# VHH binders against CTO1 family protein C17G9.12c, part 29

Target 1, 274 residues: CTO1 family protein C17G9.12c, of Schizosaccharomyces pombe (q9uue0)
Amino acid sequence: MLYIVDFDETITTYDTIHLLAEAVNKPEEWSVISDKYWQEYLAWREALPHSTTLTSYLPLLGGSRYLEEASIKRIEKSQYFSGLSEGALDNIVQLITLRAGFVEFINALVPDLRVSKTIFHVLSVNWSARVIEQTLLHHTDLTADLLCVHANDFDFDTSTNTTNGRILARNASSLLMNSTDKVREFRRIVQTDAVSSPLNVVYIGDSPTDFGCLQISPISILMRSNQKYYDILSRFEDVQLVDISEFPVQKAVPGKKIIYTCSDWCAIQKAFLA
Key: E = the ipSAE of ESMFold2; O = the ipSAE of ESMFold2 at other seeds; V2 = 0.75 times the mean of E and O plus 0.25 times the DockQ between their complexes.

## First folded at step 14 (VHH; framework vhh_7yz9_2)

Design j4 (from v5 with K61D; at its last look DockQ between E and O 0.95; V2 from the best seeds 0.85)
Fold by ESMFold2 at other seeds, look of step 14:
Structure j4 (fold): chain B 274 residues (1-274), chain A 120 residues (1-120)
Amino acid sequence: as target 1 above (274 residues)
Amino acid sequence: QWQLVESGGGLVQAGGSLRLSCTASGFTFSNYNMAWYRQTAGNEREWVAFIGTAGDTTYADSVKGRFTISRDNAKNTVYLQMNSLKPEDTAVYYCATHRYYGPGSHYDYWGQGTPVTVSS
């Protein structure tokens, strides 16, 4: 089984990206960055047509990439994240809680990971691959050789041993900023690791940045982190939401993509691991 | 606790004006943007206007030139001046604030709403 899994609110209980900005603790400077993003986002969203299918919705989401790219450029120009030590980033790990059942699930998977019977990837728009990696290494039985994180990361100045303010792609062809970027890297991962059969590929995510991968993965799981995301998907005419306890569905509704749903990793373990 | 309280709604004839207010408490108001939205029965909330911490403003096309958003940081209050009102402006109006921390990291806070009815 090839697992490709979102981090924030899928593996973690809550969003962790905000912890990065809060660790710098310059709220007035962050307000300027946040305001500019929201002005652009609201203008963009006002121009969007209504969509009744996931298929038509995804290209509209893809149109938002320039908003996130502009935001990263403003962040880099302001040097907001310059000067963070490795220790400051590691302190963030201590604030992160993992969703129920994840530690048990991944630790049960480790023997199969060691013999390459199963493969586990994290695919995330997060800005710190380091925080993702350290969270998983410190809280689970995973070792670095069993884990591949595809995300963004802070670049370091070796002369000061602190971050230099830039955000770079880590183990990805370019920055990961939206649903379209995740689909691009999802396809790259599958081509590398699942050459014989895409039917043993599962994608797990919680939010609109995951919707593209949820559409194209052979097995798709929505972690129910927020009712609004469930509601968005439930209204699409080309989507069928099914509780994971019914996995695998034998009688799918014609013309609809099955996306399984669950609230924790205990449910995933019951469905996939005996 | 963060709180946003709208006031100033009511009944007005087409062509008239209203001024909505939203008073904030529980956070440093000057560090947060403010926005107005409106909602009609059976529809999603529709964005109306935005004002940043530096006072810069943007508007939805449907209200541009007729509505003005402003803020008074000393009173922790955001306003929506609504002029040349039309029956299609009838809705419950909500104030909100939004915070961005990165892709998919959006935080939204909402008031309880104040109804506005524009009679023809």
Scores: ipSAE 0.831, ipTM 0.924, lowest interface PAE 0.6, mean pLDDT 92
Fold by ESMFold2, look of step 14:
Structure j4 (fold): chain B 274 residues (1-274), chain A 120 residues (1-120)
Amino acid sequence: as target 1 above (274 residues)
Amino acid sequence: QWQLVESGGGLVQAGGSLRLSCTASGFTFSNYNMAWYRQTAGNEREWVAFIGTAGDTTYADSVKGRFTISRDNAKNTVYLQMNSLKPEDTAVYYCATHRYYGPGSHYDYWGQGTPVTVSS
């Protein structure tokens, strides 16, 4: 089984990206960055046509890349994240809680990870692969050799041993900013680290940045972090949402992608490991 | 507890004017953008106007030149001055604030809405 898993609100209880900006504690400067993003986002969002299928919706989501690129450029030019120590980033880890059942699920998986019967990757648009890695190593029986995180990361200035204000890709061909980027890296992970059969690939995510991967993965699970994301998917004519307790579905509806749903990792463990 | 409370809605003849207010509490108002939205029955909320913390404004195409958003940080209040009103402006109007922290990290806070009816 090759697990490719989103981090924020899939593994974690709540979004953790906001903790990065708050650790700098310059709220007036962040307000300028946030405002410029929202001006552009509202204009982009207003122009989006209505979609009745996930297939037609995904290319529209891809159009958001320029918003996130512009935001990262503004952040880098302002040097907002410059000067963070490793300790400052590690303090963020202490604020993060994991979704119910994840620790039990991943610890049950560790024996198979050690012998490569299963593989576990995190695929995230988060800005700190370090925070993701430290969170997982702190809370679980995972060791660094069993975990691969594909995300963005803060670059460090070796002369000051602090962040230099840049955001770079880590274990990815380029920055991970939207659903299209996640699909690109999902395909690279499958090509490089897949088991012998694509039917052994599971993608687990919670939000629109995951929708592309949810469409293309052989086994797709939506973690129900927010009812609005479930509602978006439920309206698409080419999607069938099925509670994970029914895994595996015996008869698929032609023309519809099955996406399994759950609210915690206990349900996933029952479906796949028990 | 964060609160956004709209007021100033009502019934107005086409061509008339209304001024909506939204008073905020429970947060540092000057650090947050403000926006107005409107919603007609059976439809999703539609963005109308945005004002940033630096005072810069943007508007939906359908209201440009007729509506003006402004803010008074001393009163924790955002305003929407609506002139040259048309029957298609009939909606429930909501104020909101939005925060971005990175890809997929959007935080939204909404008021309760104030109804506006524009008679032909």
Scores: ipSAE 0.817, ipTM 0.922, lowest interface PAE 0.6, mean pLDDT 92
ESMFold2 (binder alone), look of step 14: mean pLDDT 83; pTM 0.841

Design j5 (from v5 with Y109V; at its last look DockQ between E and O 0.97; V2 from the best seeds 0.86)
Fold by ESMFold2, look of step 14:
Structure j5 (fold): chain B 274 residues (1-274), chain A 120 residues (1-120)
Amino acid sequence: as target 1 above (274 residues)
Amino acid sequence: QWQLVESGGGLVQAGGSLRLSCTASGFTFSNYNMAWYRQTAGNEREWVAFIGTAGDTTYAKSVKGRFTISRDNAKNTVYLQMNSLKPEDTAVYYCATHRYYGPGSHYDVWGQGTPVTVSS
């Protein structure tokens, strides 16, 4: 099984991206960045056409990439994240809790990971691959050689060993900012690391940045982090939401993509490892 | 404990005016943007107006030129002055504040809403 998994609110209990800005603790400066994002976001959202299918919805989500790109440029210009030490980033790890059942699921998977019978990747729009990696290494039996994180990361000034204020792609061809970017890297991962047919690939995510990967993955799981995301998917004419306890369904509805749903990793372990 | 409380809604004749207010508590108001939304039955909440911490404003096309958003940081209050009201402006009006921390990292606080009815 090739696992490709979102981090925030899929592996973690709560979103962790906010912890990065809060660690700098300059809320007035951050408010300027946040306001400009929201001004652009609200204008973009007002112009969105209504969509009744996931297939038609995904290109609309892709249209938002410029919002995140502009935000990163403002962050870099202001040097908001400049001067963070490795220790400052590692302290953020102490604030992160993992969703129920994840540690047990991953630790049960480690023997197969060691012999390459299964592969585990994290694919995230988060701004700190370091925080993702350290969180997983801290809480699980994973070692660095068993884990591959595809995300953004803070760039370091090698002379000071502190962040230089830039955000760069890590283990990805370019910045990961939206659903379209995740699909690009999902395809790259599958073509590079697939050890079996595409049917053995599973994507697990919780939110609109995952919707593209949920559509194209042979096995797709929505972690129910927020009812509004479930509700969005449930209204699409080309989507069938099925509780993971029914995995694998014997008859798909023609013309609909099956996306399994669950609330924790215990349910995934029961479905896949039992 | 961030809280937003709207007031000022009611019944008004087409062509008339209303002023909505929204009082904030539990946070440093001057550090956060404010927005107004409205919702009619069976529809998603519709963005109406936005005001940033620097006082810059933007408006939805349907209300531009008729509505004015403003803020008074000393009173922790945002206002929506609604002029030249039309029956189509009938809705429950909500104030909100939005925080962004990165892709998909959106945090919102909403008021309970105040109903506005514009009669012909």
Scores: ipSAE 0.823, ipTM 0.924, lowest interface PAE 0.6, mean pLDDT 92
Fold by ESMFold2 at other seeds, look of step 14:
Structure j5 (fold): chain B 274 residues (1-274), chain A 120 residues (1-120)
Amino acid sequence: as target 1 above (274 residues)
Amino acid sequence: QWQLVESGGGLVQAGGSLRLSCTASGFTFSNYNMAWYRQTAGNEREWVAFIGTAGDTTYAKSVKGRFTISRDNAKNTVYLQMNSLKPEDTAVYYCATHRYYGPGSHYDVWGQGTPVTVSS
């Protein structure tokens, strides 16, 4: 089984990317960045046409990339994230809690990971692959050789051993900012690992940045982090939401993508590892 | 605890005016943007107006030129002056503030809403 898994609110209980900006603690500077983003976001959102299918909705989500790219450019120009030590980033790890059942699930996978019977990747729009990696290594039996994180990361100034204010791609062809970017990297992961071994692919995510991968993955799981995301998907004519306890569905509705749903990793473990 | 409380809604004749207020508590008001939204029965909440911490404003196309958002940081209050009201402006109006921390990292605080009815 090839697992490709979102981090924030899928593996973690809550979003963690806000902890990065809060660790810098310059709220007046951040407000300027946040306001410019929201002005652009509200204009973009207002212009968005109505969509009745996930297939038609996904290209519209892709249009958000310029908002995130502009935001990163403003962040880099302001040098907001310059000067963070490795220790400062590691302190953020201490604030992160994992969703129920994840540690048990991943630790149950470790024997199969070591012999390459299964493969585990994280695919995230987060700005710190380091925080993701350290969180997983700290809380689970994973070792670095069993884990691959595809995300953004802070670049470091080697002379000061602190962040230099840049946000770069880590294990990805370019920055990961939205659903379209995640689909691009999802396909790259599958091309490398599934072609190299006969594994089934599972994508697990919680939010609109995951919707593209949820559509294209052979097995798709929505972690129910927020009822509004469930509600969005439930309205699409080409989507069928099914509780993971019913995996695998025997009678699919023609023309609809099955996306399984669950609230924790215990349900996934029961469905896949029991 | 971040809290927003709207007031000033009511019944107004088409062509008339109304001013909504929203008072904030539990945070440093001057460091955060404010926005107004509205919602009609059976529809999604619709953005109306935005004001940033620097006082810069943006409006939805349907209200531009008729509505004015403003803020008084000393009173922790944002206002929506609604002029030339139309029956289509009938809705429950909500005050909000938005925070962005990165892709998919959006945080919203909402008021409970104040109803506005514009009679033809």
Scores: ipSAE 0.825, ipTM 0.924, lowest interface PAE 0.6, mean pLDDT 92
ESMFold2 (binder alone), look of step 14: mean pLDDT 89; pTM 0.901

Design j6 (from p5 with A33N; at its last look DockQ between E and O 0.92; V2 from the best seeds 0.86)
Fold by ESMFold2, look of step 14:
Structure j6 (fold): chain B 274 residues (1-274), chain A 120 residues (1-120)
Amino acid sequence: as target 1 above (274 residues)
Amino acid sequence: QWQLVESGGGLVQAGGSLRLSCTASGFTFSNYNMAWYRQTAGNEREWVAFIGTAGDTTYAKSVKGRFTISRDNAKNTVYLQMNSLKPEDTAVYYCATHRYYGPGSHFDYWGQGTPVTVSS
């Protein structure tokens, strides 16, 4: 199995990206950045046509890339994230809790990872691949050689050994900012690192940045982090949501993509490892 | 902890006016943007107006020129002045605040809503 997995609210119980901005503790400066994003976002959302299919919805989500790129440019220009030490980032790791069953699931997977019978990747729009890596290494039996994180990361100034305010891609061809970016990197992972047929690929995610990967992966799992995202997918005429306890479905509805759903990793382990 | 409480809704004749208020508590109001939305049964919430912490305003096309959003940070209150009301403006109106933290990382907080009915 090739596992490609979102981090925030899929592996973790809650979003961790907000912890990055809060660790800097410049709330008035962050409000300016956030407001400019929201002004652009609301204008973009208002212009968005109604979609009845996931297939038609995904290109519209792709249009959001300029919003995220503009936001990162403002953040870099302001140097908001300049001056964070590795210790400051590691303190964020201590605030993160993992979703029920994940540690058991991944630790059960480690023997197969060591012999390349299975492969595990994280694919995330998060701004700190370091926080993702340290969280997983701290809480699980994963070692650095068994884990590949495709995300964004803070760049470091070698003279001060602190972040320099820039956000760069890590293990990705370009910044990961939206669903379209995740699909592109999903395909690169499958084409480059697959040790099995594409039919053994599993994507697991929770939110709209995952919707493109959920559409194209042979096996797709929605972690139910928020009923709103389940509801969005449930209205699409080309999607069939099925509880993971029914894996594998015997007969799909013609014209519909099966996306399995679950609330924790215990259910995934039961379906795939038991 | 956090609360957003809308008031000022009611029944009004087409062509009339209403002023909605939304009072915030439990957070530093001046550090947060505010927005108004509206919703009819069976439909998604529709964005109406936005006001940033710097006072910059933006409006949905359907209300531009008729509605005005404003804020009073001393009173922790955002307002929506709705003029030239039309039957199409009938909805439950919600105040909200939004925060961006990164791609796919949005914080939203919603009030409970106040109903507005515009009779023809």
Scores: ipSAE 0.839, ipTM 0.932, lowest interface PAE 0.6, mean pLDDT 92
Fold by ESMFold2 at other seeds, look of step 14:
Structure j6 (fold): chain B 274 residues (1-274), chain A 120 residues (1-120)
Amino acid sequence: as target 1 above (274 residues)
Amino acid sequence: QWQLVESGGGLVQAGGSLRLSCTASGFTFSNYNMAWYRQTAGNEREWVAFIGTAGDTTYAKSVKGRFTISRDNAKNTVYLQMNSLKPEDTAVYYCATHRYYGPGSHFDYWGQGTPVTVSS
């Protein structure tokens, strides 16, 4: 099984990206960055057409990429994230809680990970691959050789041994900012890891940045972090939401993509490992 | 305990004016943008106006030139002055604040709404 898994609100109980901005503790400066984003976002959202299918919705999600690019450029120009030590980033790990059942699930996978019978990747738009990596290494039996994180990361200034304010791609061809970017990297992961071993692919995510991967993965799981995301998917004419307890569905409705749903990792473990 | 409380809604004749107010508590108002939205039955909330922490404003096309958003940080209050009202402006009006933290990481907080009816 090739697992490709979102981090925030899929592995973690809550969004963790806000913890990065809060660690800098300059809320007035962040307000300026946030306001510029929201002016652009509101203008973009005003013009969006209604969509009744996931297939037509995904290009609309992709159209927002320039908002995230502009935001990252403002953040870099302001040097907002400059000067964070590795210790400061590692302290954020202590604030992160993992979703019920994840530690048990991943620890049960470790023996198969060691012998490459299964493979585990994180694919995230988060700005700190380091925080993701340290969270997983500190809270699970995973070791660095069993884990690959595809995300963004803070760059470090070797002369000060602190972050230099830049946000770079980590284990990805370019920055990961939206659903389209995640699909690009999902395909690269599958091509790399599935060439010589026919593993079945599972994508697990919780929110609109995952919707592209949920559409294209052979096995797709929506972690129900927020009812509004479930509701969005449930309205699409080309999607069939099925509780994970019914895995595997043998007769899909023609023209509909099966996306399994669950609220925690215990349900995933019972479906896949029981 | 965050709170946003709208007031000033009611019935007004087409061509008339109303001023909406939204009073905030439980957070540092001056550090947060404010926005107005409106909603008619069976439809999604529609953005109307935005004011940033620095006082800069933007407006939806349908209200530009007729509506003015403003804020008074000393009173923790955002206003929407609505002039040249049309029957299509009839809606429940909500104030809100938004915060961006990164890709896919948005924070939204909403008021309870105040109804506005514009009679023809």
Scores: ipSAE 0.838, ipTM 0.933, lowest interface PAE 0.6, mean pLDDT 92
ESMFold2 (binder alone), look of step 14: mean pLDDT 83; pTM 0.843

## First folded at step 15 (VHH; framework vhh_7yz9_2)

Design L1 (from r1 with Y109V; at its last look DockQ between E and O 0.98; V2 from the best seeds 0.84)
Fold by ESMFold2, look of step 15:
Formats: structure tokens, sequence, C-alpha cells
Structure L1 (fold): chain B 274 residues (1-274), chain A 120 residues (1-120)
């Protein structure tokens, strides 16, 4: 099984990206960045047409890339994230909690990971691949050789051993900012790992940045982090939401993408590993 | 505990005016942008107006020129002055604050809403 998994609110209980800005602790400066993003975001959202299918919705989500790119440029120009030590980033790990059942699930998977019967990737729009890696290594039996994280990361100034204010792609062809970027990297992972190993592919995510991958993955799981995201998908005419306890579905509705749903990793383990 | 409490809603005839208030508590109000939304039965919540921490404003097309958002940081309050009201402005109006921390990292706080009815 090739697992490609979102991090924030899928593996973790809560979003962890906000912890990055809060570690810098310059709330007035962050307010300027946040305000400009929201002005642009609200104008963009107002112009969006109504969509009744996931297929028509995804290109509209892709249109948001310029908002995230503009935000990163403002962040880099302001040098907001300049000067963070590795220790400051590692301290964030102590604030992160994992969703119920994940540790048990991943630890049960480790023997198969070691012999390449299973492969595990994280695919995330987060700005710190380091925080993702350290969180997983701290809480699970994973070792660095069994874990591949595709995300953004802070660039470091080697002379000061602190962040230099830039946000770069890590294990990805370019920055990961939206659903379209995740689909691009999902396809790269599958092309590399599934072609060389005939593994079935599972994508697990929780939110609109995952919707593209949920559409294209052979097996798709929505982690129910927020009812509003479930509600969005449930209204699409080309989507069928099915509780993971019914995996695998005996009869698919023609023309609809099956997306399984669950609230924790215990349900996934029961469906896939039991 | 962050709280937003709307007030000032009520009944008004078409062509009239109404001023909504939203009082915030539990956070440093001056560090957060504020917005107004509205919702009619059976429909999604619709953005109406936005005001940033520096006082800069943006409006939805349907209300531009008729509605004015403003804020008073000393009173932890955001206002929506609604002029030239139309029956289609009838809705429950919500105050919100929005925070962005990165891609897919949006934090929202909402008030409970104040109803506005515009009669013809």
Amino acid sequence: as target 1 above (274 residues)
Amino acid sequence: QWQLVESGGGLVQAGGSLRLSCTASGFTFSNYAMAWYRQTAGNEREWVAFIGTAGDTTYAKSVKGRFTISRDNAKNTVYLQMNSLKPEDTAVYYCATHRYYGPGSHYDVWGQGTPVTVSS
C-alpha cells in the first residue's frame, strides 16, 4: 500500500502552521500580513461561481495560488521568519498532539515499511518540513529512513545556523501552496513509487487543499476534521461519501468518486490492517 | 475566550438606514481584522464588508456605496452603517474576525448574529 497523507488536522489534532508565526511572537507585524491576505482572499471568493461538482470546483480552487504566492512574497520581504534557531522549531513539536489512533496505526505499519511492502509519504502545504519530521520521529516508531516528507521548509543561513527568512520547497518540484500543487506532487510520488512497486495508492486528507488528491487517488479517505468540509463534498453531484467501516464498497455508483470518511486512525487501522 | 456580540438589528422600511455594532472581548481587538457577513434562510453565508487593522476597507459589490464598515479600537467595536436598504438586504448579520497563518490555515471567530428585516 502506498500511503500519501496530509499532516495538519489529518495526522495532528489541530492545525500546526499557526505555531510557526506565533513562535516569532510579533503579532502586530503578522496582522499586516494576515490583513492583506484576507482582503485579496475575500475579493477572490466573491468572484467564484457556484459549483455543483468536485470536477468543476477544483479548477476554481487552483485559482487561489496567486494569493498564497503573494503572501509568501510579503512574508519573505518582511523577513518575518528570519532568525529562528533549530531549537526554536524543535520546541514547537512539544505543542503538537496527534489524532487518535495514528501512533498505533503507524507503529503497526513499521515492520512492512522496513521491508518495502508498504510506503509512507507526508504531503503538506505546511511551511516547516522540519516540524513535521520531528513530530513524527518524536511520537512514533518511525525512523528517518522510513519517512518521506513533501512540504515547504525554512531555509537556513549556515553562518548563523538560523532561518534566513525564505520558504523553499522540500522534496517537491516547487512550493506546495494549494490543491493543484498537491496533485502535481501526488502524481510525482505515484509515478516513482507505484510504477516500481505494484502498490495500491491511498490518499488521506481533511480539507480543500486535499480535494484534488481525494478525487484522483484510487483509494481516498477524508479525515473529518471539520463538518464544513464534509458538507462541501457531500453536496457535489460527482462525489459519494462512504463511512470507512464499509470499505471496500461492494457497489459503486457510476459517475461518482467514492471518498471514504472517518474521524480517527483507529477506523483506518480496522479497515486496512485487521 | 474570544467573543463577538452583534447588536442593532431590527425592522426598517425600504430606503431606510440601520447601524449594526459588534463588540469584541477576550483578545487584543486592534490586532485583528473584522468583517460582516449575512445569511438568508437556505443560502450560504455571504461576505459583506471587511476592515483591516490599519482601517482599510473592502466591500462586496452588492453593498458598495450603500454600506460603510468602521471600527473604534478604544471600544473594541466594529460597525456597519447600512443606508438605502432594500428588501433583499433582509438577513441575519454576523460579525467575524479572520486570521491567516498560511495555506489552508484560516482561523475564524463568529458572533451569534443579529437579524435585520427590511420591509417594503
Scores: ipSAE 0.806, ipTM 0.918, lowest interface PAE 0.7, mean pLDDT 92
Fold by ESMFold2 at other seeds, look of step 15:
Structure L1 (fold): chain B 274 residues (1-274), chain A 120 residues (1-120)
Amino acid sequence: as target 1 above (274 residues)
Amino acid sequence: QWQLVESGGGLVQAGGSLRLSCTASGFTFSNYAMAWYRQTAGNEREWVAFIGTAGDTTYAKSVKGRFTISRDNAKNTVYLQMNSLKPEDTAVYYCATHRYYGPGSHYDVWGQGTPVTVSS
């Protein structure tokens, strides 16, 4: 089984990206960045046409990439994230809790990971691959050699051992900012690991940045972090949402993508490992 | 605990005016952008106006030139002055604040809404 898994609100109980900005603790400077993003976001959202299918919705989501690019450029120009130590980033790990059942699920998987019977990847738009890695290493039996994180990361100045204010891709061909970027990297992971090994592929995510991967993965799981994301998917004529307790369903409706749903990792473990 | 409380809604004749207020508590109001939205039955909430922390404003196309958003940081209050009202402006109006922290990291606080009815 090749697992490709979102981090925020899929592995974690809460979004962790906000902890990065809060660790700098310059809320007035962050307000300027947030205001500019929201001006652009609201204008983009107002112009967005109505969509009845996931297939037509995904290109519209991709059209928002410029919002995240502009935001990163403003962040880098302001040097907002400059000067963070490795210790400051590691302290954020102490604030992160994992969703129910994840630790049990991943620890049960470790023996298979060690012998390459199963492969586990994290694919995230988060700005700190370091925080993702340290969270997983701290809370689980995973070791660095069993874990591959595809995300963004803060660049470090080796002379000061602090961040230099730039956000770079880590284990990805370019920055990961939206659903389209995640699909690009999902395909690269599958081409490398699934073509070389006949593993079945599972994508697990919770939010619109995951919707592209949920559409294309052979097995797709929506972690129900927020009812509004479930509601968005439920409206699409080309999507069939099915509780994971019914895995594997054999009565798929032609022309509809099955996306399984669950609220925790206990349900995933029962469906796949029981 | 962050709280937004709207007031000033009611019944008004087409062509008339109404001023909505939204008072904030539980956070440093001057550090947060504010917005107004509206919702009609059976539809999603529709953005109406935005005011940033520096006082810069933007408006939805349907209300440009008729509505004005403003803020008074000393009173922790945002206002929506609605002029030249039309029956299609009938909705429940919501005050909101929004915070961006990165891709997919949006934090929202909403008021409970104040109904506005514009009679023809």
Scores: ipSAE 0.796, ipTM 0.916, lowest interface PAE 0.7, mean pLDDT 92
ESMFold2 (binder alone), look of step 15: mean pLDDT 87; pTM 0.885

